# Designs tried in a protein design chat: VHH binders against Putative lipid kinase MamU (mamU). Part 17

Target 1, 297 residues: Putative lipid kinase MamU (mamU), of Paramagnetospirillum magneticum (q2w8p4)
Amino acid sequence: MRIAAIINERAGTVACLSPPVVAARLSAIWTSLGHQAHVTLAEGKDMGRAIRKACRDPAVHAVIIGGGDGSLSRSLKHVVGSGKSLGVLPLGTMNYVARQFGVPFDLDRAAVALADAVPTPTDLGRVNDRFFLIRACLGAFPEFIRSRDEARRKGGSFLDGALAGLTGLARGHRLIEAELIGPDVQARIATSFFMVSNNMCRDSDPFQLERERMDGATLGVYIGQGAGPFSLMDLGLQVAMGRWASNEALIRGSLPWLEIRTRQRKPLVSIDGEVEKMEAPFRFDILPGVLPMLVPK
Short names: E, the ipSAE of ESMFold2; O, the ipSAE of OpenDDE; V2, 0.75 times the mean of E and O plus 0.25 times the DockQ between their complexes.

## First folded at step 8 (VHH; framework vhh_podentamig1)

Design u6 (from t3 with F31W; at its last look DockQ between E and O 0.02; V2 from the best seeds 0.00; counts 0 for: pae O 13.6 > 2, grease 24.3 > 24.2, placed apart)
Fold by OpenDDE, look of step 8:
Structure u6 (fold): chain B 297 residues (1-297), chain A 122 residues (1-122)
Amino acid sequence: as target 1 above (297 residues)
Amino acid sequence: EVQLVESGGGLVQPGRSLTLSCAASGFTFSWYAYGWYRQAPGKQRELVAAIWGGSTYYADSVKGRFTISRDNAKNSIYLQMNSLRPEDTALYYCARGTYFDTLSGSYEFDYWGQGTQVTVSS
């Protein structure tokens, strides 16, 4: 097949190995396996341009994004509907998407695995005009994610990240008053925690956000208790312990769509680990099988 | 099909305790709110307790004596009734909620069980 690979030059792994070296290595691997591969190094807005170009090329079969979950998330709008298969090189910090699809974290192994991967129809979540592969969060949880990831990037352990996240939660605690509208449900609540996931997360390891399947055509909806900072800290602790999904106080649902109306016009939203301001209301839905993902055998 | 089946009712003496259970089936249990209603002879049906996630509501008449709880693994709702009084005598219903206003403490319910009789008498 013909592969177009776009590599984020600022990705952590790439920075450590030197971008040109990474590009050369990837090219060599794919060529040796009988594929035609073009590797582009890009950053920021240039990455989007490169992805668009690749997706418009009729000769290209697969687009492989090298970067973190955020880079991948931002690429979705270009790849969806293009007819191209999407592959992920785990070059970020958390690499949840790569983990979900079983892509090795070792660069060479990942390259080899992707070359022999099978395009697999995959669901996409959507919030308003933004696609997400993993999750979208509202409330104080974006602060948790940000602080956690920052600690991890600095070389912190899992526990360090969790503790940092808890601190972040405490600092960024905001109670959100929201109206929920969905199939056979309407609610008014005050809470600091909303999470909407692409398909349901496994109960056994909610922290890793693993899914049993990515083709279940459903959103996972998780709502925390509308409580003060102490409750939020408790939730954070449970998250750190991997027990939050099994908490009886957690409201969990499987829905094809959900609308969230907030008092705040433009609250912070975390989309696949990237925090941004998004204008309310928030309409969530699931797009079944719209993205062919390269899944290693 | 949505089903709610109550159990645990019976005749008890004043001051005693009783636990009601409600088994739910036919829908995603963890998403909905739940409530216990009771209807005494000649009186209107009244909400006794409600639960959504970790949020609970209790009528003033049962506050401090009754406890509502849920078990997602068992798809069940419970009402622990302590210090029972003759005025607690009623048919008790389990209900599923589709409207949850935790700010005002209001709930709307769409499905009901058949009820379980609780009689408190000396």
Scores: ipSAE 0.617, ipTM 0.814, lowest interface PAE 0.9, mean pLDDT 88
Fold by ESMFold2, look of step 8:
Structure u6 (fold): chain B 297 residues (1-297), chain A 122 residues (1-122)
Amino acid sequence: as target 1 above (297 residues)
Amino acid sequence: EVQLVESGGGLVQPGRSLTLSCAASGFTFSWYAYGWYRQAPGKQRELVAAIWGGSTYYADSVKGRFTISRDNAKNSIYLQMNSLRPEDTALYYCARGTYFDTLSGSYEFDYWGQGTQVTVSS
């Protein structure tokens, strides 16, 4: 097939192995397997431009993005509707998309696996005009992520990031007042956070991030009822450990759409790990099967 | 299919206690609000207590005497009724709801069980 690969040259794995060497290895692997491959090294806004150019090229069959979940998330708008299959090389820190689809973390094995992969229709979440592949969050969780990522960007370890996330949560323990509107809900509530995932998480634990399936045509909706600093610290600890401590404080649902109207007009949100302010109301829906993912056999 | 099954009713003397249980099945338990209604002969149903997550509501006639609770692991809702009075005699219904305001304590319910009879008499 005709592959366009766009590799974030600032990703830690790529920088460690030398970007031109990584590009040459990928090209050699795919060519040896009978594919026509073009590998582009890019960073920042140049990533988006290169991905858009590849998606508009009628000769290209597959676009493979090398980077972390954030690089992938920002690129979804260029891939959806392009007619191209999407592949992911796990060059970031958490690589939740690669984990979900079973992409090997070894670069060479990942390249081979993607070259032999089956294009598989995959659901996509949307909030307002922004796509998400994993989840979108409001409230306490975006604060934890921002604090964790800041500490890790400044050279901190995984544990340093987890501790920074916990201190961020301890500082901001305010509840969110919001109105919910959906096919099976019309409510006004106060809560510590919302998480809306692309499909339901395994065992209804949104912090594990594993999905039962990616073609269930549903949002997973998770609402936290933790109150006060001690509940927020427990939440933060479980998020740092990648799991929820208990399910009694968690309200969960499966819905094709949901609108959340927060009292704050432009609260902090997290979309696939990227934190930003976004204007309320938040209109969520699921787009079934719109993303042909390259899934290893 | 959606099922709400009440149990724990019976005949008790004034001043004593009962615990009502409601077993839920056929849907994701934690998503919904739940309530207990009661209906005495010749009277309209009245909302006694409601719960969504950790948020609770009680009718004035039962405040301090009744406690609603839930157990997500057992998909069950409970009503602990203490200091029972003859006027608490009624058929008690478990209910599920999706239309509510936990800040004002307003709940609307869209599905009911068959009920369990509580009779307080000496």
Scores: ipSAE 0.525, ipTM 0.793, lowest interface PAE 1.6, mean pLDDT 82
ESMFold2 (binder alone), look of step 8: mean pLDDT 81; pTM 0.807
ESMFold2, look of step 9: ipSAE 0.491; ipTM 0.776
ESMFold2 (binder alone), look of step 9: mean pLDDT 80; pTM 0.805
OpenDDE, look of step 9: ipSAE 0.000; ipTM 0.212

## First folded at step 9 (VHH; framework vhh_podentamig1)

Design v1 (from u6 with T98K; at its last look DockQ between E and O 0.82; V2 from the best seeds 0.62)
Fold by OpenDDE, look of step 9:
Structure v1 (fold): chain B 297 residues (1-297), chain A 122 residues (1-122)
Amino acid sequence: as target 1 above (297 residues)
Amino acid sequence: EVQLVESGGGLVQPGRSLTLSCAASGFTFSWYAYGWYRQAPGKQRELVAAIWGGSTYYADSVKGRFTISRDNAKNSIYLQMNSLRPEDTALYYCARGKYFDTLSGSYEFDYWGQGTQVTVSS
């Protein structure tokens, strides 16, 4: 097959290995396996351009994104409907998508695995006009991520980022008053935690955000009640202990769609780990099987 | 199919305690609010207690005596009734929530079980 690989030059793994070296290695691997591969190094807005170009090329069969979950998430608007299969090289920090689809974290192994991968119809979540593969969050989590990432950008360690995130959470913690509208329920609630996932997450390891399946045609909805700082900490501990699913303060649902009306007009939203301001209301739905993902055998 | 099945009712003397249970099935349990209703002979059905997540509501007539709780692992709702009074005699229904406002304490329900009879008599 003909592969177009777009590698985020600023991705953590790439930065450590040297972008040109990574590109050369990937090309060599795919060529040796009988594929035609074009590897593009890009960053920022240029990455989007490269992805769009690849998705419009009739000769390209697969688009492989090298980067974090955010890079992958931002590629969705170009890849969906293009007819191209999407692969991911786990070059970010968390790499939830790669984990979900069983892509090795080792670069060489990942490249080999993707070359032999099978395009698999995958559901996509959508919030308003934005696709997401893993999750979208409202409330405290976006603030946490923002603070964490800010610390990391300043050269902080993982621990520094985590601490910064917690501090940010404490400083920015506020309850979100929201109206929830779903197929069989309407609710008004004040909470600091909203998470909407592409399909239901497994109960056993919420930190991994793993799904039993990505073709269940459902959204996972998770709402923390009474989510003051203490409650959030407790929830965090329970999550860490694998007991989050049994938490009575956690409301969990499987829905085909959900509308969230927040009091705040433009709150912070985390989409696949990327934080942005988005205008309310938030309309969530699931798009069954619209994305062919390269899933390693 | 949505199902709610109550149990635990019976005849008790005033001042005694009783625990009602409601087993839910056919839907994602943790998503919905739940409530206990009661209907005494010749009276209208009234909301006794409600729960959504960790938020609870109690009618004034039962505050301090009744406790509503849930077990997500068992898909069950409970109503612990203490210090029972003759006026608590009623058919008790478990209900699934349709609308719930935790800010105002407003709850609406659209599914009910068949009920369990509680009779408090000396």
Scores: ipSAE 0.586, ipTM 0.799, lowest interface PAE 0.9, mean pLDDT 88
Fold by ESMFold2, look of step 9:
Structure v1 (fold): chain B 297 residues (1-297), chain A 122 residues (1-122)
Amino acid sequence: as target 1 above (297 residues)
Amino acid sequence: EVQLVESGGGLVQPGRSLTLSCAASGFTFSWYAYGWYRQAPGKQRELVAAIWGGSTYYADSVKGRFTISRDNAKNSIYLQMNSLRPEDTALYYCARGKYFDTLSGSYEFDYWGQGTQVTVSS
């Protein structure tokens, strides 16, 4: 297999091990397994250019991206439609995509597992012209998750993470006024947040928001309507107690498309953990099976 | 198949309380808005209460006396009716919303149940 690996040299794991050492080790592992591999170190816009070139190279069979979920997310536009398989090395901090597909977190084991992997058709979410593999969010919920995850990453307990999440919510976010348009619903609402996921999230893992499957050909849509500080604290407590899915102020749907038209013209959005401003309206859909992912056996 | 099945109606004395329930099946429950309608003999159908997520609407004739609620785990909608009056006598219908504006309290419904009778009399 001809592998083009593009490694984000600013990713935490890469920085700890030295970027040239990581590149040499990956190349050595794949070569010893009988593959032809070229490993490129890059950052910023150089990542995108390297990935694009690999996707256009007719000799390349697989593109493996090394970094956190953000590096992967921004590169999806180059991989879709290229005919290449996509592999993910868990070289960032959270590595939600690697977790979803069972890629080992040890560098050597991950490299071996991806070399032995079989391309598996995987769904992809889209908002306007932006792909997402995990989720897209508007409003208050991203702040809670960010604060919780940072506390847990610093060695904090499960309760410390929940309290940090509540503190993030207490910094106060406005309700979002929006028109919601879907296959069977049209509504004008005020809400605390929208979260649109690639497939439905598992209820049994509320802290990691893993999906039940990645080939269900559906969006998962989650809408929160808590308004005041007490409502936001109640939502945070429900998440901390593992009762996220039973929260009665949380609206859930499984649907093939959704349009959200916010009153604010260019609100802040989070797409696979990356925050940016995006022009309304937001048109979401699901693209079934368009991404051949390298999934370890 | 979309189904809405009401229950909990009956004969009660004025001033007493009653809880109606509506079991929903055949669709993703939490996604939709829901409402309770009533139709008294010889009168037009009237929207009594509606709910979508945490947003509620009540007709003026029942504000402060009736409470709509939902239980996503049981796919059920409830109407708690307190301080019942003879004028509340009606056939009560559960409904699922398709078009609504929670800011103005405007709701339009596309599915109804068969209804449950509430009779308030001594």
Scores: ipSAE 0.518, ipTM 0.787, lowest interface PAE 1.8, mean pLDDT 82
ESMFold2 (binder alone), look of step 9: mean pLDDT 81; pTM 0.811

Design v2 (from u6 with S30D; at its last look DockQ between E and O 0.02; V2 from the best seeds 0.00; counts 0 for: pae O 11.4 > 2, placed apart)
Fold by OpenDDE, look of step 9:
Structure v2 (fold): chain B 297 residues (1-297), chain A 122 residues (1-122)
Amino acid sequence: as target 1 above (297 residues)
Amino acid sequence: EVQLVESGGGLVQPGRSLTLSCAASGFTFDWYAYGWYRQAPGKQRELVAAIWGGSTYYADSVKGRFTISRDNAKNSIYLQMNSLRPEDTALYYCARGTYFDTLSGSYEFDYWGQGTQVTVSS
């Protein structure tokens, strides 16, 4: 197999190591296992260019992204439809995608596991023109993420980030008022927590936000209900901490598509952990099996 | 129907105090932030104070003089205005907020009342 690996030089794990050393190590591992591997170190806009180049190369079989969930999320637009399989090296903070697909967090073990991984058809969520592998969120969670990431960018630890996020939630409140339109669903809601996931999340292990399957051809919809701002913030906190699945204040549902018409024209949205402003309305759908993911055996 | 109804405005002399009230109805009161706006003749509407939970924000021009509060049991918001000045003369509006950052003063509001007139004059 010919592997094109694009490593985010600014990814947390890489930053703690020497990026060239990481690249050399990965290359050596894959080569020793009988693969041809080209490892590219990149950051920012260069990541996208490197990914596009790899996806257009007819000789490349697999594209492996080294980074966080955000880096992986941004790669989807290039990889989908390219015929290439997608692998992830968990080099970020949360690494939900890697967790979902069982990629080890140890770099060497991850490299070995990916080399022997099987391309597996995987569903993709979509909101408007943006793909997501894990979830998209509206309301308080994007604010939490923004505050967390800001603290991290300033050199804060994971704990510092978490505390910053919580502080952000405490100091600010965003209530999403929206009309929901879906199959046999039409409702107006107001909530501080709105999450749409690629397939339904498992109830037993909310911390990992894992799915039992990624080929169920459905969206998971999670909405905070019946709670004031503090309760919703608590829910958001619990979600952030992975203790959300059993919360009675959460409405859960499975839908093939959903349109959300928010009162806000351009609210904050979290897409696979990356926060951005996106213009309403939000049209969610599921694309069954469109992404071949490298799943370790 | 969402309604915000202001009351308590009037004519007062400089240095006096006045308390404005806003009665909210037609929605879950404790789900939202709230604010007081004012608009003086020939000037733009400006945020005077805001409240989310127990956290508050004040414009620099009213800090130390005005106090915003809420009573969830009464679905009401209040603005205690002390040491009133002629420059405080304006139409005061109550507003429902969908977003508020109490530290930065960033905010979004979606409903306003009809306003209550406050006139400070000797």
Scores: ipSAE 0.000, ipTM 0.235, lowest interface PAE 11.4, mean pLDDT 84
Fold by ESMFold2, look of step 9:
Structure v2 (fold): chain B 297 residues (1-297), chain A 122 residues (1-122)
Amino acid sequence: as target 1 above (297 residues)
Amino acid sequence: EVQLVESGGGLVQPGRSLTLSCAASGFTFDWYAYGWYRQAPGKQRELVAAIWGGSTYYADSVKGRFTISRDNAKNSIYLQMNSLRPEDTALYYCARGTYFDTLSGSYEFDYWGQGTQVTVSS
């Protein structure tokens, strides 16, 4: 196939191994497997430009993006509707997308696996005019994630991270008043957070990030209703024990769409791990099968 | 299909307790609100208690005596009825709600079970 690979030269794995070495190695692997590959190194604004160019090139069959989940998330708007297959190399820190699709984390093995992959129709989430592949979060959830990740980066264990996340919520959390409008529910509620995922999360996922499937044509909706950090600490403990689905303070649903109208006009949102302010109301949709992902066998 | 099956009713003396249960199936249990309604002979049906997640509502006539709860693992809701009075005599039925305002305590329900009789003899 004709591959356009765009590699974020600032991604940690790429910087550690030298960007030109990474590019040469990927090109060598794909050429040895019978593909025609052009590898471009880019960063920042140049990533978007290179990806747009590749998506508009009629000779290109597949676009492979090398970087973390943030690089991939920002690129979705260029790939949807382009007719190209999308592959991901796990060159970032968390690499949730690569994990979801079973892409090996070893660079060489990932390159080989993507060369043997077939395009698989994959659902995409949307909040207002912003795509997301994993999830979008409102309320205090972004603060939990930041505190957890800070503790784990300092060498903390899984439990240290979870505790730090819950402690961070206690210091500054606020319940959000919102109107919830869905196909069969209309409610006015107060909640600690909303998480809307692309498809339903696995019951055993301690952070509600891994999906059972990515082609179920549904949003996963998760709402934390408990007050204060102790209710959230209990939820975190149950998640660690693989029992989060039984938590009384967690509301979950499978929906084709959802509208959330917060009292705060422009709350903080997290979209695939990237934080920004976004104007309410928030219309969430599932876009079934719009993204042909390269999935290893 | 939506199923709500009540159990636990019966004849009790004033001042005693009963626990009603409602088993739900055929839908995503924890997405909806749930309530207990009662209807005494010759009276209008009234909402006794409601729950969505951890948020609860109680009618004034039962506050402090009744407790609604839910168990997501068993897809069940419960009504613990303490200090029962003759005026609590009614057919009790559980309901699923699709409109609710947990801030004001306003709930609307779209499905009811068949009910279980509670009789408190004076």
Scores: ipSAE 0.433, ipTM 0.727, lowest interface PAE 2.4, mean pLDDT 81
ESMFold2 (binder alone), look of step 9: mean pLDDT 81; pTM 0.807

Design v3 (from u6 with S30D T98K; at its last look DockQ between E and O 0.77; V2 from the best seeds 0.59)
Fold by OpenDDE, look of step 9:
Structure v3 (fold): chain B 297 residues (1-297), chain A 122 residues (1-122)
Amino acid sequence: as target 1 above (297 residues)
Amino acid sequence: EVQLVESGGGLVQPGRSLTLSCAASGFTFDWYAYGWYRQAPGKQRELVAAIWGGSTYYADSVKGRFTISRDNAKNSIYLQMNSLRPEDTALYYCARGKYFDTLSGSYEFDYWGQGTQVTVSS
């Protein structure tokens, strides 16, 4: 197999390790296993270019992204429809995608596992023109993430980030008035928490946001609906912490599509952990099996 | 197939309590709003109570006496009826919501059960 690996130089794990050393190690591992591998170190816009180049190369069979969930999410627009399989090296903080597909968090083990992985058709969520592998969120959660990440960028610890996130959540807390339109339901609500996931999340381990399957051809829709801003904020926090399944204020649905109309024109949205402003309305749908993911055996 | 099956109705004396149950099946339970309707003889069907998530609605005639609740684990809706009155006599229906506006308290429903008879009489 010919592998094109694009490694985010700013990824947390890579930053702790010399990026060139990481690249050399990966190359050596894959070569030793009989693969042809080209490893590219990139950051920012260059990463996108590298991914695009790899996806257009007819000789490449698999594209492996080393980075966080955000890096992976941003790669989707290039990989989908390219015919290439997508692999993930868990070099970020949360690494939900890697966890979902059972990729080891140890770099060497991950490399080995991916070399022997099987391309597996995987569903993709979509919000407007953006793909997502894990989830898209509206409301309080994007604020939390933004504040958290900002603190971490400034050199804060995980705890610092969490506290910053909570503070940000408190300061930026606003109820979102929205109209929901689904296949057989319409609703008007005010909430601080919307989450749309690629397939339904498991109830048993909410912390990991794991799916029982990634080929169920459904969106998971989760809406916080409770008594007042504090309750919704708490729900959001619980969701962020993975303690959402037991909350009675949580409304869950399995839908093939969903439209969310918000009063706010460009609210903050988190896409696979990356926060951005996106213009309403938000049209969610599921694309069954459109992404071949490298799944370790 | 969407199914709603009511139970718990019966004959009771004024002032007594009764709990109605509705078992839902054939769909994702916790996504939808639910309501209880009642229809008395010669009267129009009326919404008694509704619930979506943590939001509830009650008709003025039953406020303070009736409580609607849900159990997601059991895919069930309940109507606890306290301090029953003769005017509460009706066929009670469980319903699944089609449209729900939690801001205005407006609810529309598209599926109903067969109903359970509640008779309050001395």
Scores: ipSAE 0.577, ipTM 0.792, lowest interface PAE 0.8, mean pLDDT 88
Fold by ESMFold2, look of step 9:
Structure v3 (fold): chain B 297 residues (1-297), chain A 122 residues (1-122)
Amino acid sequence: as target 1 above (297 residues)
Amino acid sequence: EVQLVESGGGLVQPGRSLTLSCAASGFTFDWYAYGWYRQAPGKQRELVAAIWGGSTYYADSVKGRFTISRDNAKNSIYLQMNSLRPEDTALYYCARGKYFDTLSGSYEFDYWGQGTQVTVSS
């Protein structure tokens, strides 16, 4: 097939090996397997331009993106509706998407696996005008995840990551006052975080890295409802220990859409690991089967 | 099919305690608000207590005497009724709802169980 690969030259793995070496290695592997491959090194705005160009090229069959979950998340707007399959090389820090689809973390093995991969219709989440493959979060969750992921990236254990996440929560958490509107809810609440995932998380655990499936045509909605620092700390400890499902302070649901209207006009949100401010209200929905992902056999 | 099945009712003397249970099935338990209503003969249903996640509501007539709780692992809601009075005599209904304001303590419910009778007399 004709592969257009766009590699974030700022990604850690790429920087360690040298960007031209990574590009040459990928090209050699795919060519040796009988594919026509063009590998582009890019960063920043150039990533988006290269991805858009590849998606518009009628000769291209598959677009493969290297650089972690953030680079992938930003590319979704170019790929949806393009007719191209999307592949992921795990060149970032946490690589949640690569993990979900079973892409090996070894660069050579990942390249081989993607070349042999089957395009698989995959659901896509949307909040306002932004797509997400994994999840979108409000409240304490973005701060906890950022701190935990940093500690684990530096070689820390799961417990080290959990402690770092709790430290982030302790610095300045507050309850989110919000109105929820959905097919099965009309509510005004105060809560510690919202997490809206593309499909239900495995074991209905919002910190489980894997989804139960990526074709269930549903949002997973998770709401942490603890008051005060001790309730939030208990919630964070349970998340850090991987024990979320039995805690009654966690509200879980499966919905085709949801609107969240926060009191704060532009709260901090996390979308597929990238943190930004976004204007309320937040209108979530699921787009079934719109993304043909390259999934290793 | 949504099912709410109450149990634990009975005859008790004033000042004694009872625990009501409500087993829920046919839907995702964790998502919804739940409540206990009661209806004495010839009277309208009255919301006694409600719960959504960790947020609770109690009618003034039962505050300090009744406690609502839930167990997500058992898909069950409970009403612990202490210091029972003859005026607590009623059919008690478990309810599920999705319209509510936990900041003001306002809940609205649209699915009901069959009820369990609580009679307080000596």
Scores: ipSAE 0.484, ipTM 0.762, lowest interface PAE 1.9, mean pLDDT 82
ESMFold2 (binder alone), look of step 9: mean pLDDT 81; pTM 0.808

